# Miniprotein binders against p81326: the designs that were tried, part 201

Target 1, 226 residues: p81326
Amino acid sequence: MLHFGGFIMEINHISKILEKEREEYIRNKVEEYLKQGFSKDDAVNKANQSWRTYIGHRIQDVIYNLLKKFLKDSGLKVTTDKALNNRNLPEELDKVKRLIAINYGEYLFLPDADVIVYKVENNDIKIIAIISVKNSFRERRFETTYWKLKLKESPVTSHIKVFLATPDKDNEISYKCPNGKPKKMRIILEYELDGIYFLKEDFEETEKAKHFGKIVEDIIEISKKL
Below, E stands for the ipSAE of ESMFold2; O stands for the ipSAE of OpenDDE; V2 stands for 0.75 times the mean of E and O plus 0.25 times the DockQ between their complexes.

## First folded at step 17 (miniprotein)

Design md12 (at its last look DockQ between E and O 0.82; V2 from the best seeds 0.82)
Fold by OpenDDE base, look of step 17:
Structure md12 (fold): chain B 226 residues (1-226), chain A 85 residues (1-85)
Amino acid sequence: as target 1 above (226 residues)
Amino acid sequence: GSPEEEYRRLIEKAKKLIEKAKEAAKESGNPELIKFAEQLIEFAEYLIRLAEEYLEEGKPKFAIEWLELAVRFLQMALELARKES
């Protein structure tokens, strides 16, 4: 059902709407930084960095809410790493936090987990998937891959699927070999991750690279096998 | 009209569509379609709240964009709910 053309098109509009803010946002921030005494070049650079942070959070929030609404009727729950950064967690979320933690000997650290999908069965928590949401790949290009590899190292976390969701605005990973030249980032991400989901139309579809509209069904299917 | 007037118009349209879609879903004989329609409605309601946040931030133009998206999701919900009625 989620595969009907209308739904796919509307998902693509999410990124388009968010990107419309960029010009105004940058202008306002540049003005703000100029008033603070920064040079024009510094103001522009700071504004661009601020925008990356801003738009990143916005798209993550929208995707989180989308997944939350479309997975709930399947008995699946959704949370975020941000929600886990509390001292006093409900028992359920405390279990979720522990079940995604990566062992570094004396320390446990959480992977970057913009969205965490899990189920509760007989009071037991099963982590199904972690979704990393990236608006662009200008920074930390292989961070999601690192976390996937780390999760594989433990029998506690090795079953957790790691997905990347992105509009890929700059077409950094939309195609494997455009003009016969391999795109290293696309190839590596597709190889190491369990799936890449695009919030856009113009991309090379493969077994692992799909439109974001398919992610809900894929997650539900995975949840049935766990 | 003014952005504020357009925003109000879209809010009213969205409210009416929510009611129609919910009603149509109750009358549908296909449980899967009903479920999906309800999910679309709930997501649209989130988008309406998001639009409200943008309005409060003094960004009515972008608020309108989110409301328009919400309306389209509601229209989809209504269409799905009606196909099996």
Scores: ipSAE 0.850, ipTM 0.932, lowest interface PAE 0.5, mean pLDDT 92
Fold by ESMFold2, look of step 17:
Structure md12 (fold): chain B 226 residues (1-226), chain A 85 residues (1-85)
Amino acid sequence: as target 1 above (226 residues)
Amino acid sequence: GSPEEEYRRLIEKAKKLIEKAKEAAKESGNPELIKFAEQLIEFAEYLIRLAEEYLEEGKPKFAIEWLELAVRFLQMALELARKES
């Protein structure tokens, strides 16, 4: 598209706006927890945990709405893991849930699938892509690659593209060889996943590591081949 | 002026931009550009609803930031539609 560069640039503002909120959010939550009787150390830890949950839900919601708006006219539908965990699932979403679930004997678990893109053809549902949204990589560093490998194990799920979307504010995976040393996490994530999409400007771009704004075109092109 | 006055100014600007962008997209005659411009407008409308949520939570300075982003997407939609018109 003629103005794709502007689209890419403006999308990177999403994470910047959310980060501006962080300091005030944490301050207010610490005060709230102190009033509830928690110690200072516990209040700070709980406030930081609360922020991680809050920012994760906000980024996921924005990505969900972006994909829903820009994929709709290509016959693609979008849902979330939050929607799939509701007790009152419509039949279509119940099928989506079952198509991405992984069996562990008598237990059924959803992969790390914050946002799910699918299409409906001839009463059949085909899962196109799963987007995992990560704010930081301090915990569960390779969680997304684990789920990709599990989905690859079965011919019924092996076609599902697994993407990572991240602001990566602390540059944990932004560069392959910072200071001349290979960054194992970046290299493995890029090798195993179908794509890494950055919600920022400053990172090492490759065929699989891209600006987030390119995800719409990539998903549309993948869907045409399925 | 006040955050509420600034928010109202930006909302009026956004409403005008939505109208102008929709009109320009219809006049372009290029169905792919019309589709993309309308997608930009729809996403901007989501961002406006997100800004309203922040206002309702008593966070007007963050509401303004989201609304400013919505305006940028609307300006992009209008510029795209006019260039191809």
Scores: ipSAE 0.781, ipTM 0.911, lowest interface PAE 0.8, mean pLDDT 88
ESMFold2 (binder alone), look of step 17: mean pLDDT 81; pTM 0.762

Design md14 (at its last look DockQ between E and O 0.75; V2 from the best seeds 0.77)
Fold by ESMFold2, look of step 17:
Structure md14 (fold): chain B 226 residues (1-226), chain A 88 residues (1-88)
Amino acid sequence: as target 1 above (226 residues)
Amino acid sequence: GSPEEEYRRLIEKAKKLIEKAKEALKELGNPELEKRAEQLIEFAEYLIRLAEEYLEEGRPKIAIEWLELAVRFLQMALELARKLEEES
């Protein structure tokens, strides 16, 4: 396959588009919450939280659609944790759900995955990768690493690659030593995860920290080794 | 003109880019390049549908931004054909 670096540049524009929308979105949400009887401070806080949820969902949807379209011709299928939470699940997706579930004794839980890549061979399903899409790292900073470590505990799930995709607009994990001091969050995430894919140009590139546009080829290569 | 007029201009541009990209790639007879271009076009069509949703919600300025992103992906599809012609 020929190198195709061009679309990694273009996908980076999603954060710019969403930022242009932000002011109007928050203004409208504050007005909504004020009408519901919340104080001004509470309405502002709720509006900002609503924005973070909205922008996260939009980025996830764009990434899901990109992967689905670019992986289809390689025999790879893509689903989401939202799709797996439906009660009346098709048999194929029910199998995907059971194959990524983590056993906590009396309980089974799905990892916080966002996007899941799998293949079907000879009526068997093999989970290839789980992609966590994070807009910011203000809370639950190491959630993705926790799920990677839990998946490593069982031979049934230990092969599953765990990736993080992020615009990282505020440079929370873009550099390993931003002021000459190790950035704990970047160091731990890069060490524990199988890859971090940035939806921007300005970050410290390493073997595991890459431009988002490389994720398609990486997933295809991994799938050939399974 | 108005944002709605700008949107109409961009959607016509997008449609023509789809036609140009498909024609250029079929003229060259390169199945792998055609596959890659189809993936770019399909993703651009998703972005167009997203832009249409914003337009329907009465938000033409943000709809234009998503449509411009779709056009960028369509230009990438056409660029693939142009680079192959330069190398042949």
Scores: ipSAE 0.753, ipTM 0.882, lowest interface PAE 0.8, mean pLDDT 86
Fold by OpenDDE base, look of step 17:
Structure md14 (fold): chain B 226 residues (1-226), chain A 88 residues (1-88)
Amino acid sequence: as target 1 above (226 residues)
Amino acid sequence: GSPEEEYRRLIEKAKKLIEKAKEALKELGNPELEKRAEQLIEFAEYLIRLAEEYLEEGRPKIAIEWLELAVRFLQMALELARKLEEES
């Protein structure tokens, strides 16, 4: 059981380590943009945006590698939307890409899928879960919910579980009703998604809102039912 | 010591822990626990590579933080392996 207190604690450190880069990163980028002729305010804004992109990719990569290692022995495979953005895909990944595609009539588009978990049985691919990794919710707050709803509209994709993984640094969705005021984003995300997994300790736990340390077991359990 | 010296110390510690954990796993009669320990080791190895990337980027302090995390995962793997030896 990955639920031993030590594993949970170490998962929480992932986000803490990544955040330690912020001050230095911002300082360096501000200096860079000032040299390019931007105003101080513009330089700061651009640096912050650059940081959000950078840290977002970093945490996605760490979570991808974590899931890849911890799901491997369960016969589950892990990929990313980035890996699917190639013209020449191996047959397996081409099938994965097709099985997560959303129909818009004349066009097929992929959902945002930072991590895709699937299994191969008798040469057939079954998509199990999509995990969206968000470091913060400043932008595109309900994007993951949109994709879940779109996936639910097709019998081809309706079985796919959609999870959100986040350290929720700004406590935007950690609690449902802090100080008696409902957090709209938490309530909606928890209602629409199959689960929210926190890379932190300080959050309101529910049936759908859990510590990230539980995600591996949950995915394995789901995979057995599909 | 310098960040570079501390980094080297942690790398050596991690290498030793990997070897110890792998050795301990060979003696385990519980396939499920073996798999868990192996998963921890493999993830730690990823973190070591991540630390190397940060070092190459000239960020030894952050590299050290990742190595420390890797070491903790390796310690968990070793502890898991040893507990099984005691129960067998």
Scores: ipSAE 0.811, ipTM 0.913, lowest interface PAE 0.6, mean pLDDT 92
ESMFold2 (binder alone), look of step 17: mean pLDDT 80; pTM 0.761

Design md15 (at its last look DockQ between E and O 0.70; V2 from the best seeds 0.79)
Fold by ESMFold2, look of step 17:
Structure md15 (fold): chain B 226 residues (1-226), chain A 85 residues (1-85)
Amino acid sequence: as target 1 above (226 residues)
Amino acid sequence: GSPEEEYRRLIEKAKKLIEKAKEALKELGNPALEKRAEQLIEFAEYLIRLAEEYLEEGRPKIAIEWLELAVRFLQMALQLARKES
């Protein structure tokens, strides 16, 4: 086991960098919307909405690239929900897609999985984990737990670990009992999911709630057990 | 200095660190540390490409932030490659 104290610290800096760009991003988008003829108030509102989408997508991209680089030498491969929704899937990814799909009678849907980790052994694919990346929990708070529960219903998917990765900048799930009051969202997410990985330093650590920098070692260890 | 000047200084520093780390890896002799150092270099190279995208968009201040992070990962890679951990 390799302990990277500096690695963990620097990884937690990713979300700090993204927060620093917020002012510049919003200013640029406001100017774009003003040029399109929107009022100042509408331009600001649209810029803020654009930022929420942008920062979520950027965090996902960084996490995807981090996992891809740090897991490849352990025989683990990484893909994304976006890649699996492509119409012209390679055979390998088509198998990955089928191995995580949830059956709703005449319809099949993919769980909310931004990043999927799997391995290939002798042409067989084993799904190790899916990671949902959330920047905030103001809407659809428990969607990830729903998908974990659905995966648990089938013996084919019940082994799949479901993780949540978040900067949680507004401290929505950072503590179980802030001010002595139970935080329902944190408690339920931690209970139902296999892990919550924070892209920051200040949160209540538990067996399931960890610094994001720990995720690489955790996934590798899980893959050895499967 | 100016953001443009600072970016140029940091990118040259990053290039030198990559060269030093890759040279040191040739003599490391520890497969596990070699793999970890290579992973750090590869992720830093991704961060450099990300910084270049911000620079091309005319956002050098944010580009510098990503490049500084890349340099920190390269410094970790060099430390592992030299068995200084």
Scores: ipSAE 0.802, ipTM 0.916, lowest interface PAE 0.7, mean pLDDT 88
Fold by OpenDDE base, look of step 17:
Structure md15 (fold): chain B 226 residues (1-226), chain A 85 residues (1-85)
Amino acid sequence: as target 1 above (226 residues)
Amino acid sequence: GSPEEEYRRLIEKAKKLIEKAKEALKELGNPALEKRAEQLIEFAEYLIRLAEEYLEEGRPKIAIEWLELAVRFLQMALQLARKES
C-alpha cells in the first residue's frame, strides 16, 4: 500500500498525543488529593494510579474506533467487553458474550477483551480475535497470556486469536534480548500470544511482533481462514 | 493566534478536506482505494469528535493535536482518492 508508511507514522502519533496530557493531569490530581488531606507521597501515588486508569481507557477507545473503521468493509464487526456488560443485550452481542466465555465449572467468566472482532455468517457468529490494549505493563504483566491459555482449553474458544497492542512506553517488551539479557516478559508474551502489535517504531520485529499498522490486514487474513 | 482561533482554523480545514476527498472519490475507479480512503475519512471524523471532547473539557491544546492528526489522515484520504483521477 503506497501510503502504508504514512499510516504507520500517524499511528505512532496517537500515543504521543496522549502522553502530552500527563504532566498537567498529574499536577491537577496531586493538588486535588492534597486538598483532600493526603500526604504529598500519597497524593503523587494516587495521581499516578489515576493517570494509568485514565490513559488506559483513552488508548483503548482510540484503538477500538480505529479497528472498527478499518475492518468494517471486510464484513467484520467489532465490540468491547464493556459493551457486553449489560443485562439486556441484543441477540448478536449475547451470542458474542457466550462464545468468549471461559468455563470454571459452576461459573462462566469473560476474559479481559478490550476489543473483540467477530463475523456473522448465515446467522452464526464466529469470534476471530481478541485484542488486549495495554499502555503499560506495571501491574498485570501476564494477564493477557493467562486468558489466551484459558481460551485454548476449550474447543469452543481455542481458535480465537489473542493479540496485544501497546505503545510500550517503558520499553518493557520492545526487545527480546537487549544488551545480551533476555527480557522475560517479551519472550513469554510473544511465545504464548498470537501476536504483539506496537504503536511505535523502536522495537524488535519478528513474525509475531509487528507494527500496529499490520493488525488490520492480519485480522482480515485470519477471518478468511476461519 | 489563540488556541481557540487555531482550533477553528483546523476545523474549517478538516471540513474542506472531507468535502474534497468525497468529491474525488466519485471519480475514483478503484474500489479498493475507495474503501481505504473512506476508512481514513471516517477515522478522521472520529478524531474530530475526540478533539471536541477535549475542547469541552477546557483543553484546547490537546484538542488541536488531535485535529492536526485528523487533518493528516484526511490528506492521506484525498491523496488516495486522487490517485486514479
Scores: ipSAE 0.840, ipTM 0.930, lowest interface PAE 0.5, mean pLDDT 92
ESMFold2 (binder alone), look of step 17: mean pLDDT 83; pTM 0.807

Design md16 (at its last look DockQ between E and O 0.71; V2 from the best seeds 0.78)
Fold by OpenDDE base, look of step 17:
Structure md16 (fold): chain B 226 residues (1-226), chain A 85 residues (1-85)
Amino acid sequence: as target 1 above (226 residues)
Amino acid sequence: GSPEEEYRRLIEKAKKLIEKAKEAAKESGNPELIKRAEQLIEFAEYLIRLAEEYLEEGKPKFAIEWLELAVRFLQMALQLARQES
């Protein structure tokens, strides 16, 4: 079990390190946009949007690499939706892409899948889990839920677990009923998803809401049942 | 010291820890602990590469933060590898 207290603490530091860059990043981007002729208000807004994109990619990359390293010895493979956006895919990744595709009649579309965990057995691919990584919930609050529901509609994809990983910096989903008021987003996400994993300490733990340090073991356990 | 000097110091510390952790893992009789130690080492190596990217981007302060995290993971790896020795 990676449940040694030290591992949990170090996972929490990932988000803290990334957030330290924000002030400098925003300052530099504001200056850049001002030089381009934008107003101060527009420059600030654009800088904030740029930061959201930037930090989102950074945290996704770190989580991807973490899962890749900690799942490999269990015979599990990890990829990303980005890696699947190629015209020429290796056979294995082409199969992965097809096995997560959602049917819209004349069209197949991929769910948002920041991390995809799968196994190869006897040349057959089994998709185990999709992990959505969200640094914040300012935009597209229920997008991951939508994809989970869509995956449930097909016997091909209904077995795929969908997890959310987040530091939840703004405490949007850390607690179900803070001060007796229900947090709609937390309640819905926890109900619809297979799990929520927090890269922080201050959250309400439940059967489905856990620290990110538990995700590796949970995925391995699921993989044994499939 | 300068950020550059601190970065160099941490890189050297990380390299030494990697070697020590790998050696300790080889000497361990517990396959599970060995496996976990190796996973931690590999993740730390990724963090070192990430730190290098930040350095190349002209962000030595943040590079140092990632190296410090890498060092902590390596220390954990070494500790795990030594528990059954």
Scores: ipSAE 0.851, ipTM 0.933, lowest interface PAE 0.6, mean pLDDT 92
Fold by ESMFold2, look of step 17:
Structure md16 (fold): chain B 226 residues (1-226), chain A 85 residues (1-85)
Amino acid sequence: as target 1 above (226 residues)
Amino acid sequence: GSPEEEYRRLIEKAKKLIEKAKEAAKESGNPELIKRAEQLIEFAEYLIRLAEEYLEEGKPKFAIEWLELAVRFLQMALQLARQES
C-alpha cells in the first residue's frame, strides 16, 4: 500500500509560492486601473479581484496536472470545464460533457466544475468526481453546494463526488467553531459536499476535511467502488 | 550569481535528479515504486515547464520558486525509489 499524501504534502506550498508574487501583481494592477480613471479605492478593489482570479487559475492548472499524472495508472482520465466548452470536442469529451450537464428545461448547463475525473470502461464513460477550486469565499460562497444538490436530483448524476479544493489562506472555512461559534460556511460546505481538501497544513481535519494530498487516494478508492 | 545563473544551476540539478531517480526506480525492481517515482517525476517536469514560462516572461525570481518546488518533488522521487523513508 502506497500513500500519496506524504509525497504530495509539498503541494501545499503552492499558495505560499504564489503569495510572494502578490505584491508586485497588485501594485502593477492598481497602476493600470488608475490609468483607466478609477478611484484609488476602486483600483485597489479591482486589483484584488484580479489577483484572486489569477491565483485561482494557477492553482486549478496545478491541480489538473497533478491529478492527470497521478491518476493515469489507475485508469482514470482528467479534463477541465474549459476543455469541455471548446467548440470542437473529441467524441470522448462530448460524452463527458453530456454526462455532467444539468437540464433546466429549454437550457442545458455544465456545473461550475474546474476539474473533472472520469473513467472509460467498455466504451462507456463514468464520471467519478468534480473538483471546484476556490481561493476565496467572499463571493459565491455556496456555489459548489448548489451544484452538488443539482447533481443529486438525478439518478444519472447522483453518484458524482463533488469536492472543494482550497488554500483558504484567510481561514474562512478552516475551522468549524472558531471563537466558540459555529462557522456557517464551513459547516454547510462540509455537510453538503463529499469532501473539502485544503492546500495548507493548519485547519481542522475531519472525515470530509482533509489535506489535499489525500485526494488522489480518495479518488482511486471511489473509482474502485463505481 | 544572477537569478538567471541560479536558475541554470537548479535546472541542471533537476536534470541530474531525474536521471538518478529513474535509474534508482529501475534498479528497485518494484513495479509500484517505479510507477510512483515516475508519477512524481512527470509532475516535477510539469513544474519545470511552469518555471520556464515565468523565466520567458522575464520573472526569474518567481521561476526559481517553482523550480525549487520541482526539485523537491524530484528528491522525493529519488528517496522513494531508493526506499529511503
Scores: ipSAE 0.767, ipTM 0.906, lowest interface PAE 0.8, mean pLDDT 87
ESMFold2 (binder alone), look of step 17: mean pLDDT 82; pTM 0.785

Design md17 (at its last look DockQ between E and O 0.84; V2 from the best seeds 0.81)
Fold by ESMFold2, look of step 17:
Structure md17 (fold): chain B 226 residues (1-226), chain A 85 residues (1-85)
Amino acid sequence: as target 1 above (226 residues)
Amino acid sequence: GSPEEEYRRILEKAKKILEKIKELLKETGDPELEKRAEQLIEFAEYLIRLAEEYLEEGRPKIAIEWLELAVRFLQMALQLARQES
């Protein structure tokens, strides 16, 4: 339905804008912390920590709004983990929350699901996909694969597609075999997940590793099969 | 001139493009074309709101970047509305 080539081209600009913001943000925060009396090293560390928190929320918001606007005419609804954690949870969202929960005996936990795509058919809710948004892979590198494996253990959740969306600016997973050597993180993430979607142009594209702009078409096609 | 003046100029450009899209879609009456164009317009409107957030925070340079992206999506919608080109 979309002119895919043009859509992909413009989506790639999101990553360029985010990187420009990073440079400005870090510079301004370092200056702010230096004025507060921190050493240069401490100011830089604090600025980077601040950025990681800030940009994670920004990327999730952009992804949420993109999916919401481009999926709604296909009968697909979108929500977030933040919305599912609200006190005054509407019945529909309460059902979504219960349908993605993982059972650990007497405890229930939500998977790492920053953005959730679902549909409603005759009072039934069907979860189509969850998208984990990762800015960096320095910590909890394989958390998303753990949640995919847990979802596969139950017939209620085994159909749910698990995607990873990332700018991957440090090229931690952009290539399968950089310098001729297999990159473990990229290989395992690609093998275990249903897809990896890059918010940048420079990465190795495969059947599962794609430009982020392709995610709309992919979700729509998956929804037709479920 | 200033980044704030540049932002305002780009915003006016975006408004004019949106007016053009509405005129062309009215002429065609194609429901599928209208649907596709509206998706692009709605995302562009989100991007404009995001850009305004940055402007309010005193960050007009970044605001311009998001606003320019919004214009790119509006131009895509305009291209769709010109089905005979």
Scores: ipSAE 0.780, ipTM 0.902, lowest interface PAE 0.7, mean pLDDT 87
Fold by OpenDDE base, look of step 17:
Structure md17 (fold): chain B 226 residues (1-226), chain A 85 residues (1-85)
Amino acid sequence: as target 1 above (226 residues)
Amino acid sequence: GSPEEEYRRILEKAKKILEKIKELLKETGDPELEKRAEQLIEFAEYLIRLAEEYLEEGRPKIAIEWLELAVRFLQMALQLARQES
């Protein structure tokens, strides 16, 4: 459906545009932190941390809006964990929240769910997929894997597909065995998750590792089987 | 021209493309292509809003990049709409 050669190319541009902000953002933040009395080294470190947070949210928002627009005609709805973080939820979203909750005995907690895809049939909610969006893997390498495994532990959530979407700027998971050395992170993520979708061209494609342009079709196909 | 002037120029281009698409879609007979075109349009409209946010923040260069991306999505929609006519 969306396999317009042009569509794939434009998806790759999203990440490129976001990265163009980095130098200016870092410069401005460094200056700000210097004015606050931080050392040059501390200012640089803080600026880089701020950038990671900022760019992470930006890419999540873009991907959320993309999926929302391209899935709507298939009768699929899209929300975020942020939207679920409210005391007064509409009934539909309250159901979504409950249906992705993980049981820890006395407590229920939500998985990290940057994007949640679900359908409504006869007033029943079916959760189809959770997409984790990661710009980089620095400190949160297996977080998505943890949530996938936890979701598998319950018959209520075991059917939920968990996908990872990433530009993988640092080539941390783009290849399984670059230079003959296994990339532990790629191998584990591909094994445990239902799919990895890359917002880039240069990666090792497999049955589970695909270009992000295929995610819409894959989600629609999954939704038909549920 | 200034970055702001360039932004305005590209925005006007986007609007003109959008108008052409809307005209063509009125004549289309393929519901599937129409839906695809509409999806592209809606995403382009989101990108235009995103570009506006950057412009308001005083970052016209990045705003232009997002706006150009929006135009490319609109051009894809236009191509689909033309295939239906």
Scores: ipSAE 0.818, ipTM 0.919, lowest interface PAE 0.6, mean pLDDT 92
ESMFold2 (binder alone), look of step 17: mean pLDDT 83; pTM 0.806

